VH-VL binders against Uroporphyrinogen-III synthase (hemD). Designs and how they scored, part 3

Target 1, 246 residues: Uroporphyrinogen-III synthase (hemD), of Chlorobaculum parvum (q59335)
Amino acid sequence: MKTVLVTRPKHQAAPFVRELEQYGLSTVVFPTIEIRPVAGWNVPDLTKFAGIFFTSPNSVQFFLKHLLQTAPDELKNLQQTRVWAVGKTTGQDLEKHGVSIEPLPKIADAVNLMADIDPAEIKGQTFLFVRGSLSLGTIPELIAEFGGTCVELTVYENLPPSLEDTQRVKDMLAEGKLDCLSFTSPSTAKNFFEAIGSKELSDSVQIAAIGTTTSGALEKMGIKVDIIPEYFDGPSFAKAIAEALK
Key: E = the ipSAE of ESMFold2; O = the ipSAE of OpenDDE; V2 = 0.75 times the mean of E and O plus 0.25 times the DockQ between their complexes.

## First folded at step 2 (VH-VL)

Design c03 (framework fv_clesrovimab; at its last look DockQ between E and O 0.01; V2 from the best seeds 0.00; counts 0 for: pae E 17.5 > 2, placed apart)
Fold by ESMFold2, look of step 3:
Structure c03 (fold): chain C 246 residues (1-246), chain A 124 residues (1-124), chain B 107 residues (1-107)
Amino acid sequence: as target 1 above (246 residues)
Amino acid sequence: EVQLVESGGGLVRPGRSLRLSCTVSGFTFGDYGMSWVRQAPGKGLEWISFIRSKAYGGTTEYAASVKGRFTISRDDSKNIAYLQMNSLKTEDTAVYYCTRESGYDYWEGAFDIWGQGTTVTVSS
Amino acid sequence: DIQMTQSPSSLSASVGDRVTITCRTSQSISSWLAWYQQKPGKAPKLLIFKASSLESGVPSRFSGSGSGTVFTLTISSLQPEDFAAYYCQQYNSYPITFGQGTRLEIK
C-alpha cells in the first residue's frame, strides 16, 4: 500500500485524506503552514482609535470571532470607525459583518494602502493594527513616521511544523515509507523543504502539485514534479495521485 | 556595480561582543538570502549563519559552533545585514565574509557574491 | 551534518597539466554542490554550482562533474593564474558545509 504525505492545513486535510483513502492509499498529515488563534487578548475599546487596519482575512476572522464571543457590543463601534483592508478578500470579509471599509489600494500591499491616506489624518491620532505573528511592520512604521501612534494586536499565529512531526517525516523519508509528497500551494512546498532542510529525495518518491502555480514554485526550487491533475481541485488531485501510484 | 562591504571587525577580549555590518549595493537586497562565512587564520571556510529573504519569512539558520551566541539580522530598508557576536571566544578569531545566496526566488545555497571580509581577532 | 572530504589536500602541477580535485560527501547530496576558488588574501569566488554548471565569467577550462557522494573539479589545461585554494560546498541540507580545501601550487 502506498503512502501519501498531505501538507494542507490541519483543519482542511480531512476531506482530502478521505478521498485518498477511498483509492486505497495510506496518508500522513504534516501541515507545513499552521494558523491558530492567539489566546489571552481582550478586544480593546474601539472608540479610542481613529482607524483600524487589517491586512489578512485571517486577522479579520480571528478578531471578529473573538469580538462576537466576548465583546459583541464593540461590533457597533467597529462599524462606526474608519477601517482599512489591504486586499479584496479581507475587505469582503469585513463587509459581511456590516463594516464599511475605505477604498482598497490599486496595488494590494501596505505601502500603497498607506500612500492613499493623507498624513494629516494620521498626525496625532491613534490607530489599531490587527495582525498575525508574521505580519510586516510597514503600517506601524509609516504611522509613526507620519506622527501617529499604532497599537498592534496579534490575533493569530503562523507556526512551522513541530520538531517531533518534522523528525518523524524525516525518518519516514529515510526509511522509504513515503511514496508521494503532495502540495496544494507554493507556500506548503517551500515550507516543507525548509522544515526538512534537504532538497534531496529518493527517486522512488513522487512529487504531486495541485496546479501550475504550485508546480512552478517546485520547479524553481529544482524539484521535478511528477503529478499534476487535469483539474485543480481536491477530487481530481486525489485521482491523479492514485493513478500515478497504481 | 554589485558590492558587499563588511565593517565592524577589530580586536576584542574574550567574553565581549561585536556587531558586524554588511552594506549592500547594486542589487535588490530584500530579494536575497544572506550568509556569513568565516575563515580562521590558515584554515578553511566555515559557514556560520544564514538569513532568508522577507518573502521566505526572514527565518535564520546557524552552525552549531555559534548557535545561541551569534544572531544574524537584516534591515531591508537600509540594505544592511548584521551579525551580532556575543560571548566571543579565541576560536572565533577569523576573517568574516558576508555572502549572497545565488537565487532570489528559491533556496539554492550557493554563494555567488562575497564581500572582501572584515577581521575579528579575539585575544586576551 | 554532511561531512565533506577533499583530496588531495595539496598538489603541485605544471602549466598545461590536467588537474582533478575530488570532493566526497558523507551522504548523498544529489547535485547540490558548488566549487570555489580563493587566491591568497582574497575572498572566495564561485566557479561551479549544481555540480557542473559554470558561473558567469569563469573560464571554460574549469569543469565539474559528479552526483550523489563523489564530485570532481577539473582544470583541463592549468594556467599560472590558477594558483589558489579550492573548496567544495554542499547546499543540499543545513547546516551548509565546506570541504577542508585543496591548495594548488604551480610547479
Scores: ipSAE 0.000, ipTM 0.419, lowest interface PAE 17.5, mean pLDDT 86
Fold by ESMFold2-Fast, scan of step 2:
Structure c03 (fold): chain C 246 residues (1-246), chain A 124 residues (1-124), chain B 107 residues (1-107)
Amino acid sequence: as target 1 above (246 residues)
Amino acid sequence: EVQLVESGGGLVRPGRSLRLSCTVSGFTFGDYGMSWVRQAPGKGLEWISFIRSKAYGGTTEYAASVKGRFTISRDDSKNIAYLQMNSLKTEDTAVYYCTRESGYDYWEGAFDIWGQGTTVTVSS
Amino acid sequence: DIQMTQSPSSLSASVGDRVTITCRTSQSISSWLAWYQQKPGKAPKLLIFKASSLESGVPSRFSGSGSGTVFTLTISSLQPEDFAAYYCQQYNSYPITFGQGTRLEIK
């Protein structure tokens, strides 16, 4: 029996676990990211901003949910404000609420998003960055470098795995009880190695990435990726893992 | 401007305590892991402690030489990292540097920004 | 703990020379290695990270190479400001460890 570590958020793990288990694989669920809304913030006066930045679908979801509950009149102001999104999914979530977005960067990351903006459009202006707790400081740093002001609003947080669960996984790795580590996003990979405290793994452990973005992140971390599916979805990923571990 | 400024060093007798502070400006402090690295007179660099950002639970790591005696902590509201040094020994004499984990990714562990250091001398 | 050994411990060179410093690790660290420059009385400065990536603002005469257990820092044409101590550092696992340093001195 081969055992696969599933690092997806808890609420997303069950379908993937079922798919893996249908192939006769054992699974251990170790969510390396758990998303929770941040409470206690007030929707700012959106008319005070020259523009608003979103870097994840989670930032859109939690921001809009709170806005619609506590300050629904601000939706009109959001729809009249310039809005940037790092990637297609984040942009589509905004567009579902009538929010027009600025053109997407060719490479879906904050550095490339900021590179596409004329610094003259930022100089002397104030922007809102709607973020998660793990969001990088790239947008605020570049806005400041371009001569603008960035107000940061954290609307969700990522919870690390418990110390008990982390120790259990460390013990399983040391005992050779994990055959494959599966990652479905750059964040799940990054958070896993941060929690474990080491980038070194036994050569007997296979590394699986759901797609090229996750694989690229692992490669930048110096981690060899052994398994990538033909199609970047859960069923294809489970099948690729099962075939590799046979 | 991006800057780390250490303070709290000085002359102290063995067995006593000191608290070092590292005041941060010019970047979003709460987003980064922070380390303390020391250098004894005429010697090389020794990493002694690390604290993760709140997003990673603020968990800590320590070198064996200081485990149980030193405590790293942070106050994100004040942009300050601390190193509480208890039961000081003469071999703790060093320049203590506050460092930021790489600005490219928190997981990298390379130290891209360093303070100027604060000197701790432990002698009778 | 991962032991880091630098060679040579010191060397003398002239402006314009090509200099190579080697770092060897007691176990594989993949590419998780950084190089630092330290001038007397100053804090270290990051030069290279992930074995071969040049830090922003560092002159192109500096380069890094290697993977696994053997790494090199090369300065292709020494300038007067390059005379300093150089340290390698692994960040594959905790505890973080440094090499003992290499002192680069004027001939």
Scores: ipSAE 0.007, ipTM 0.527, lowest interface PAE 10.1, mean pLDDT 87
Fold by OpenDDE, look of step 3:
Structure c03 (fold): chain C 246 residues (1-246), chain A 124 residues (1-124), chain B 107 residues (1-107)
Amino acid sequence: as target 1 above (246 residues)
Amino acid sequence: EVQLVESGGGLVRPGRSLRLSCTVSGFTFGDYGMSWVRQAPGKGLEWISFIRSKAYGGTTEYAASVKGRFTISRDDSKNIAYLQMNSLKTEDTAVYYCTRESGYDYWEGAFDIWGQGTTVTVSS
Amino acid sequence: DIQMTQSPSSLSASVGDRVTITCRTSQSISSWLAWYQQKPGKAPKLLIFKASSLESGVPSRFSGSGSGTVFTLTISSLQPEDFAAYYCQQYNSYPITFGQGTRLEIK
């Protein structure tokens, strides 16, 4: 049985893993970027805020997941609070939960979002910014500039792979237990080889890239790409890998 | 105000080179991918090149029609995207648009902001 | 390359009409489809992204539907300013490709 390394984030790896497994392939999930919920935070009293800001789908997902698990009664309060979203997908995800959002900015960034808000509505008011660990500080800065207060709530974080997991993958490579390394973005490729610390691979290991952007990044790194699917989707990628490993 | 402004278009002979510029204002340029899309007279839209943000490696993509001849690049310190066009052909005659890939903190995939375009005419 | 085919290539309609434009792809693109409007001498304008999501500032009379290989753009009640060219675009894979366009003209 052939084994494929999956470098997608953990929460996004499952569908692709299933696609690979249907072809009789074994999988090892090694997220080059791990998205994890932040532990230890409590849903604040949302009625105390003049408004709430979300800038990513992940912030919505992790915030609401925790809210529904620990303080479901606060959902009503969220639905009654003014909510601003940066990004169309972010806004849609909020609306799916019955949250009414303020008009999206024409240009999807924090600067333009804030530009659409009357400074008089910010001055003297307290806002909540639900964010990830790598979120930009543009919104808090602008709120402060306008004379408001911004409480920042980090609900998820991005982490590199652990040393333990990295060593495990190194060992597997050395032992010839991996038949294919799959990459779904330039960043996953870069982060993988950075973590591994070497670009030298056995000729028995095939390199798979989900598309030309990813393959281009790998090639720039001096890595030969063996497998590229026709489309940037899990099923097509899995099929291409399966066919190559026959 | 957010805007993209193309420049550098003009009349050139086949085989010559031309560099287009796209000056950006109103948003954090470095956080976004940029594309060039062209439109021949009386024809439809044709995507020709894309460059990712540095956060995603700054990698580039090209249409087969321009690969090996055109080079997309960016200077984030100046808020400018470029399209270096070499070995120009008559079929490269078109209005060239600079456009931004939508998405803040995440990829949206569509082109939500467009410049007004700059005209390139390749003729003997 | 993914081939994009719009139908019809041209359409005549009147103000107030319900109009539907179809975009077919040679291969499945999931929901990675956008619709654009272009008026003569102007740059394209994004209308719909991810097959059915309305872009900010776009009137609600515009809607998109579909997945896989068949997509539709619908204008529920045509307004005078809606007479233009319309293009579908896939961003499921490179190269990015556009449909040939649909001209919506006044009857």
Scores: ipSAE 0.033, ipTM 0.596, lowest interface PAE 2.9, mean pLDDT 91
ESMFold2 (binder alone), look of step 3: mean pLDDT 92; pTM 0.945

Design c04 (framework fv_clesrovimab)
Fold by ESMFold2-Fast, scan of step 2:
Structure c04 (fold): chain C 246 residues (1-246), chain A 122 residues (1-122), chain B 107 residues (1-107)
Amino acid sequence: as target 1 above (246 residues)
Amino acid sequence: EVQLVESGGGLVRPGRSLRLSCTVSGFTFGDYAMSWVRQAPGKGLEWISFIRSKTYGGTTEYAASVKGRFTISRDDSKNIAYLQMNSLKTEDTAVYYCTRGDYSDYWSFDYWGQGTTVTVSS
Amino acid sequence: DIQMTQSPSSLSASVGDRVTITCRTSQGIRSALAWYQQKPGKAPKLLIFDASSLESGVPSRFSGSGSGTVFTLTISSLQPEDFAAYYCQQFNTYPITFGQGTRLEIK
């Protein structure tokens, strides 16, 4: 029986684990980052802001859930203010709730989003940045550089893997108990090798990437990729891993 | 290995209360959301309520048909989920199933208890 | 609330037949759909989750497909133990809703 390491966030891992198990594979779940909501914050008066920035689907989901539970009347104010989203998925989540977004940047990152805004629209204005604990400081830094004020609201936490879980995975690698390491994003790959502290792997360990973006990130790190599915989805990824490990 | 066992059902008169319990084993209870789903005699399935794990805020949701009358809760130290049912109506007559959801954003119910019967009649 | 409509409500089939059950939703739910089997007097059993993923221990003759508002459950070669009620369920938005069920009967 072959064993596959699953590095997806805990709440996203279960469907993929079940797909792998259907092929007769054993799994070990080692989330390289866990996302948890931050409790206890109050929805600010949204009329105070010239605009609001969201850089991830998680920031939208945790913010809107809390807003609808604690200050549902603020939804109309959100719908009436200028809102920026860094990427398509983040924008779609906002639009689902009747929130119009400013045009998306051509390249889905904060630098390119900010590059599309006239600094004159920022000078002397106050903005809200809805973020996770590990979000980059690009938006607050550029708003400050352009003469604006940025209020930051952290709505979810990114938790690294525990030292205990990390040591267990290191022990399993050293003992030859893992046959495949699976990665579904550049971040899960980067975070995994940072947590383990080494890129040196036994030749018997297969490296699986869900798609070309994740594979490219692994290759840039000097990691050989052995398995990539024909279609970049969970079921196709599980099938490709099962076929490779026969 | 995984087991969900419901208890607390029975025959009650309209307007009274019952508390259902669901005792679980074979998994780390605190990591999973729990739900109650009911089925009236000869009818289909109706989701009633869920409670998230403490990690995801321990929040609760209710179907409109029971909101304000039913309360879902959990005791992670005892591996028990509860459904407190107040102001019972004849249309609450059903088999009540305890189910496990896999985290807050995946509400497919992969394990079900055997069900406990609640009959609300004069 | 998202309305879930199954068709047919009942059908009769013979062992060895290919059977298809359809579930239609009043709003788009992406792939947030599960299928359950329920035998008389028993709790429902999960067959398919995320529209097309086969639950562990479920025979490979069961398959699911679809996305958005139209989904199908297919049994490729019907066996005697497959005569049961089948339910679809969405988990895209609260409240969680089920289809009315499809009763599969032997000819």
Scores: ipSAE 0.000, ipTM 0.415, lowest interface PAE 15.4, mean pLDDT 85

Design c05 (framework fv_clesrovimab)
Fold by ESMFold2-Fast, scan of step 2:
Structure c05 (fold): chain C 246 residues (1-246), chain A 128 residues (1-128), chain B 107 residues (1-107)
Amino acid sequence: as target 1 above (246 residues)
Amino acid sequence: EVQLVESGGGLVRPGRSLRLSCTVSGFTFGDYAMSWVRQAPGKGLEWISFIRSKAYGGTTEYAASVKGRFTISRDDSKNIAYLQMNSLKTEDTAVYYCTRDLEYTGSGSDYYYGMDVWGQGTTVTVSS
Amino acid sequence: DIQMTQSPSSLSASVGDRVTITCRTSQGISNYLAWYQQKPGKAPKLLIFAASTLQSGVPSRFSGSGSGTVFTLTISSLQPEDFAAYYCQQYNSAPITFGQGTRLEIK
């Protein structure tokens, strides 16, 4: 019996696991990233903020989607508010919706973003931080230290693998217990190799990619792809893996 | 101002129990994982346990040296993290630090973890 | 468990010196490494995370580099307040592990 590592986001894993198991394969589920919108929040009155901070493309995407669906009139207020973005991609996503951003930090992280702001501009002011559930507390803490108030709005959840699950997968690789690693996006591949900390794999381990985009990303990382399905969908991917391993 | 204040340390006999508390202020406690790290007299740092935020389901992990004897927990409504220490051994003698764990994930190499805020520590002495 | 080995275990230096501390890991940890400073009788302070990212408020004379299994902390021009113990720490997998520490002392 052959064992396949499933790196799909958790909500997409079950159908793929079911397909693999119907072919008689064993599976280990190791989602390398799960990004989900947070439900149930209301868009605040954006005119009440001296500025708004975004630290990821996900915070922009989920915030704007919800804003456009539930409070589209607030887009004008967002466009008239000072907005900071931590990096180029986050800034470009905002600018695509007509939102002007403050100058980007030289180093694309929250520490350097806050270092570029005069504390006098923070003191006595209220700011909004649009965040993921596991975003660093750097921005709200420095705003508080500078005498400002930071309102935090969590719009998505970051659900990485646990350190325990990561060690389990590393042990399974070292013990030769995994026969195939499956990847359904460039991000699942990148995050997997970052989590295990090595690109060195036994020649007995097959690498499966759902399509040419994922395969191309793996090969740019120096990783040979062994299995690609005829059609780039879950059932075709499961069949290709089963055929290659049995 | 961000602060972690440990309490509950003291002198205790082998085989007894002790509960440490870590009172937190100045940040949104429920959003962070919390750890306990100890340091025996004249020795280096040893990680003991962490408890994840609600986004990770509040799961816990332990060093092998304390697994089955120590329990980490948190009360987000009171901004307190706890370390319940049972079946104490002389080897558990150390200064115990509470830490706030810096967690951030995204795409690529955005998986960060570090202990960015530490309490002043509380001393636990296990002696007959 | 991932073993962390620091070299040297102790180092004597003078104010103004460039000092380098190395941390080696028993297996690859990508960039999931932090550096801490600890002064006698005090709690550790985070200096660097993600191998090379400087923590807010840490002086620019501190820098980190490395990836995989070999990492370096450098202090470009040693100041009197820098005499302390330094620890590397991996967060690639549980259990979280620290190096044994490097003691930086006045020459």
Scores: ipSAE 0.000, ipTM 0.403, lowest interface PAE 13.1, mean pLDDT 84

Design c06 (framework fv_clesrovimab)
Fold by ESMFold2-Fast, scan of step 2:
Structure c06 (fold): chain C 246 residues (1-246), chain A 123 residues (1-123), chain B 107 residues (1-107)
Amino acid sequence: as target 1 above (246 residues)
Amino acid sequence: EVQLVESGGGLVRPGRSLRLSCTVSGFTFGEYAMSWVRQAPGKGLEWISFIRSKAYGGTTEYAASVKGRFTISRDDSKNIAYLQMNSLKTEDTAVYYCTRAWGSTGYEYFDYWGQGTTVTVSS
Amino acid sequence: DIQMTQSPSSLSASVGDRVTITCRTSQGISSALAWYQQKPGKAPKLLIFDASNLESGVPSRFSGSGSGTVFTLTISSLQPEDFAAYYCQQFDSYPITFGQGTRLEIK
């Protein structure tokens, strides 16, 4: 039985693992970027903010999950506050909970979002930025430049794999127990090889990329890609890996 | 051989404090998240707290039922995890298990458990 | 909180029987689910992790399946030592929660 390493974030890995297992493949899950909720924060009094910024679906999901569990009364305040979202997916996640958003920027990034706001609406006001640990400082910087105050609330963290988990994968590679390494984004590929600390792989280990963007990132790192699916989705990717490992 | 040994349980009156200790051996303690799980008499399992590995700053999470009253901590030089329990209530009566979370982040399954230490909060 | 509901709460069976215990979650948890066995007076013991992976040293008669909101633990041929309480646990999100337990009893 052939074994595939799955490097997706843990919460996204399960459907792909299931697809691979249905083809008779064994799987080892090694998230090379883990997205985890941040410990110990309390939902702030949302009435104290002139507006709230979200730049990722993760910031919405972790914030709302915690809010609904610990301070459900604040949902009404969120629904009555001005809310900005950087992109369509982030905005849709907010709208599912009855939160109206300010108009989306034409280009889905923080610079263009902030460019669409009149600086007079920011001056002297306090805003909440709901963020991940690796989020860019663009929104706080521009709020400060326009004369406002930005309170930053980190609700999820991007974590490297643990030293123990990394050593386990290194041992499996050295022992010839991994037949395929699968990557679903440029970040999973880069983080994997950074964590392992080596690009030297046995010729028996196949490299699988879900699509051309991930494949291009691997090739730029000097890693040859062996498997790319016909369509860039989980089921097609699992099928391509299964066919290659027969 | 992985081993977790709890101590510090006993009988206390409501409003008082207890400090539980969990001494571990057989693995590199600092690489793992550690958790406390309790079980009231005749009831099921309730997660209370975890503390992440040193690589993640030893950050902590608490169940709502104990938030503000209990503090989890670790001493990586001694291979000990602690649970400081303040303002104890009768509903805190339980067997308290020290567990190793598989991995460093705390949101994991628990692959090793101590034998448990009994805390009884009674007037 | 993610609510974890186990069914049945109690089950009577004979040695050699096939037994299935179900765990349902109030929201999707992907495969972030573990199963534990607890014998009277003892600490819980991990059986299954990530919904379907058998923990080292656990007999092959134990298996797990499911994803999302519905999970099952199956014991293919009950042995005397399997009469115990069984718990599911999610580790997808805060707070970590357990099912109420299933007590497996001798017929």
Scores: ipSAE 0.000, ipTM 0.420, lowest interface PAE 15.9, mean pLDDT 86

Design c07 (framework fv_clesrovimab)
Fold by ESMFold2-Fast, scan of step 2:
Structure c07 (fold): chain C 246 residues (1-246), chain A 123 residues (1-123), chain B 107 residues (1-107)
Amino acid sequence: as target 1 above (246 residues)
Amino acid sequence: EVQLVESGGGLVRPGRSLRLSCTVSGFTFGDYAMSWVRQAPGKGLEWISFIRSNAYGGTTEYAASVKGRFTISRDDSKNIAYLQMNSLKTEDTAVYYCTREYSTGWDEYFDYWGQGTTVTVSS
Amino acid sequence: DIQMTQSPSSLSASVGDRVTITCRTSQDISSYLAWYQQKPGKAPKLLIFAASTLQSGVPSRFSGSGSGTVFTLTISSLQPEDFAAYYCQQLNSYPRTFGQGTRLEIK
């Protein structure tokens, strides 16, 4: 039986693990980052903001969970204010809570989101940016450039994998117990090799990348990619890995 | 304004067939996976079948209790999911619920359920 | 198949009480667990997903915790409308499996 390492966060890995296991493969889940809520913040008075920005589903989920538990009266204020979301998934999470969102940008990034806003609407106004610890500073920078004020609220943080889990994976690699390392983003690849502390792998270990962007990041790091699916989706990726490990 | 409405239930004799329909509105049907869950009188919930969106080839899964007898399908042009039930047994007597599987990132959960349709298999 | 066991199978409590329901799994499912409420004669309703994330529109008195093989659903300050059956479900693998349910009777 062949064993595949899955590097997605634990809460995001389940569909891919299911696909791999249907092919008779064993899996080990080693999240290369953990998403954790930030504790101790207070929900601000939302009536003081001209608008609120969300750039990830995580920022929506952690913000709303805390808001509903500690300041549920603020939900109505959130529903009455202007809210921007960078992409479709973030917007859908907000709409599930009765929050109307401003039109999504054609390209799901902060630069394009801000490009769709008239600077006159920002000048002299105060905005809330609900963020993670690793979120880019694009939104605060552009709000300041347009003459507005941006209050930043960090509601989740990205942490490296535990030392215990990292040592277990290192031991498995040393013992030849991993047949394939799978990567679904450049970040999962970079974080994996940073956590392991080495780019030197046995030639018996196959490297799988879900698509060309992830493959390119691995190749830039000096890592040869062995497996890339025909289509860059979970089911196609699992099938390609199963066929290669036959 | 998400709605799931099941239809097609009724009284049938053992060994016969029945087709259930789940008509949906208020969302882009083709983007979502769909499941059927049943509940026998006075019993708990039992998942029976699943169909992926057409973006993933519309692949299907079945509980062992119905494998080979039931077929799940979908018609995205009509916003309808189907459950074709063949070789019905008295043990198939239950309320059948249609559910939508929502995925954010890679997490999955059943966020909306229809009201259910009753299937009674009796001689 | 992953087996799901709920405890207790039934309980009665008074309005204002804190109620805790436990769900145990035969295999580690990380956080791939959801909780559903089913009122008599109605379809199930999603309360919590990813073990601890409250679904939109669900009252803040509901909370979930746990990971791996042990999970809890807590209802603080129980209300009359909370009379219902509660089910846990794992979403780690196929087939999807549910706990046997916990019947909550308000006294």
Scores: ipSAE 0.000, ipTM 0.422, lowest interface PAE 14.0, mean pLDDT 86

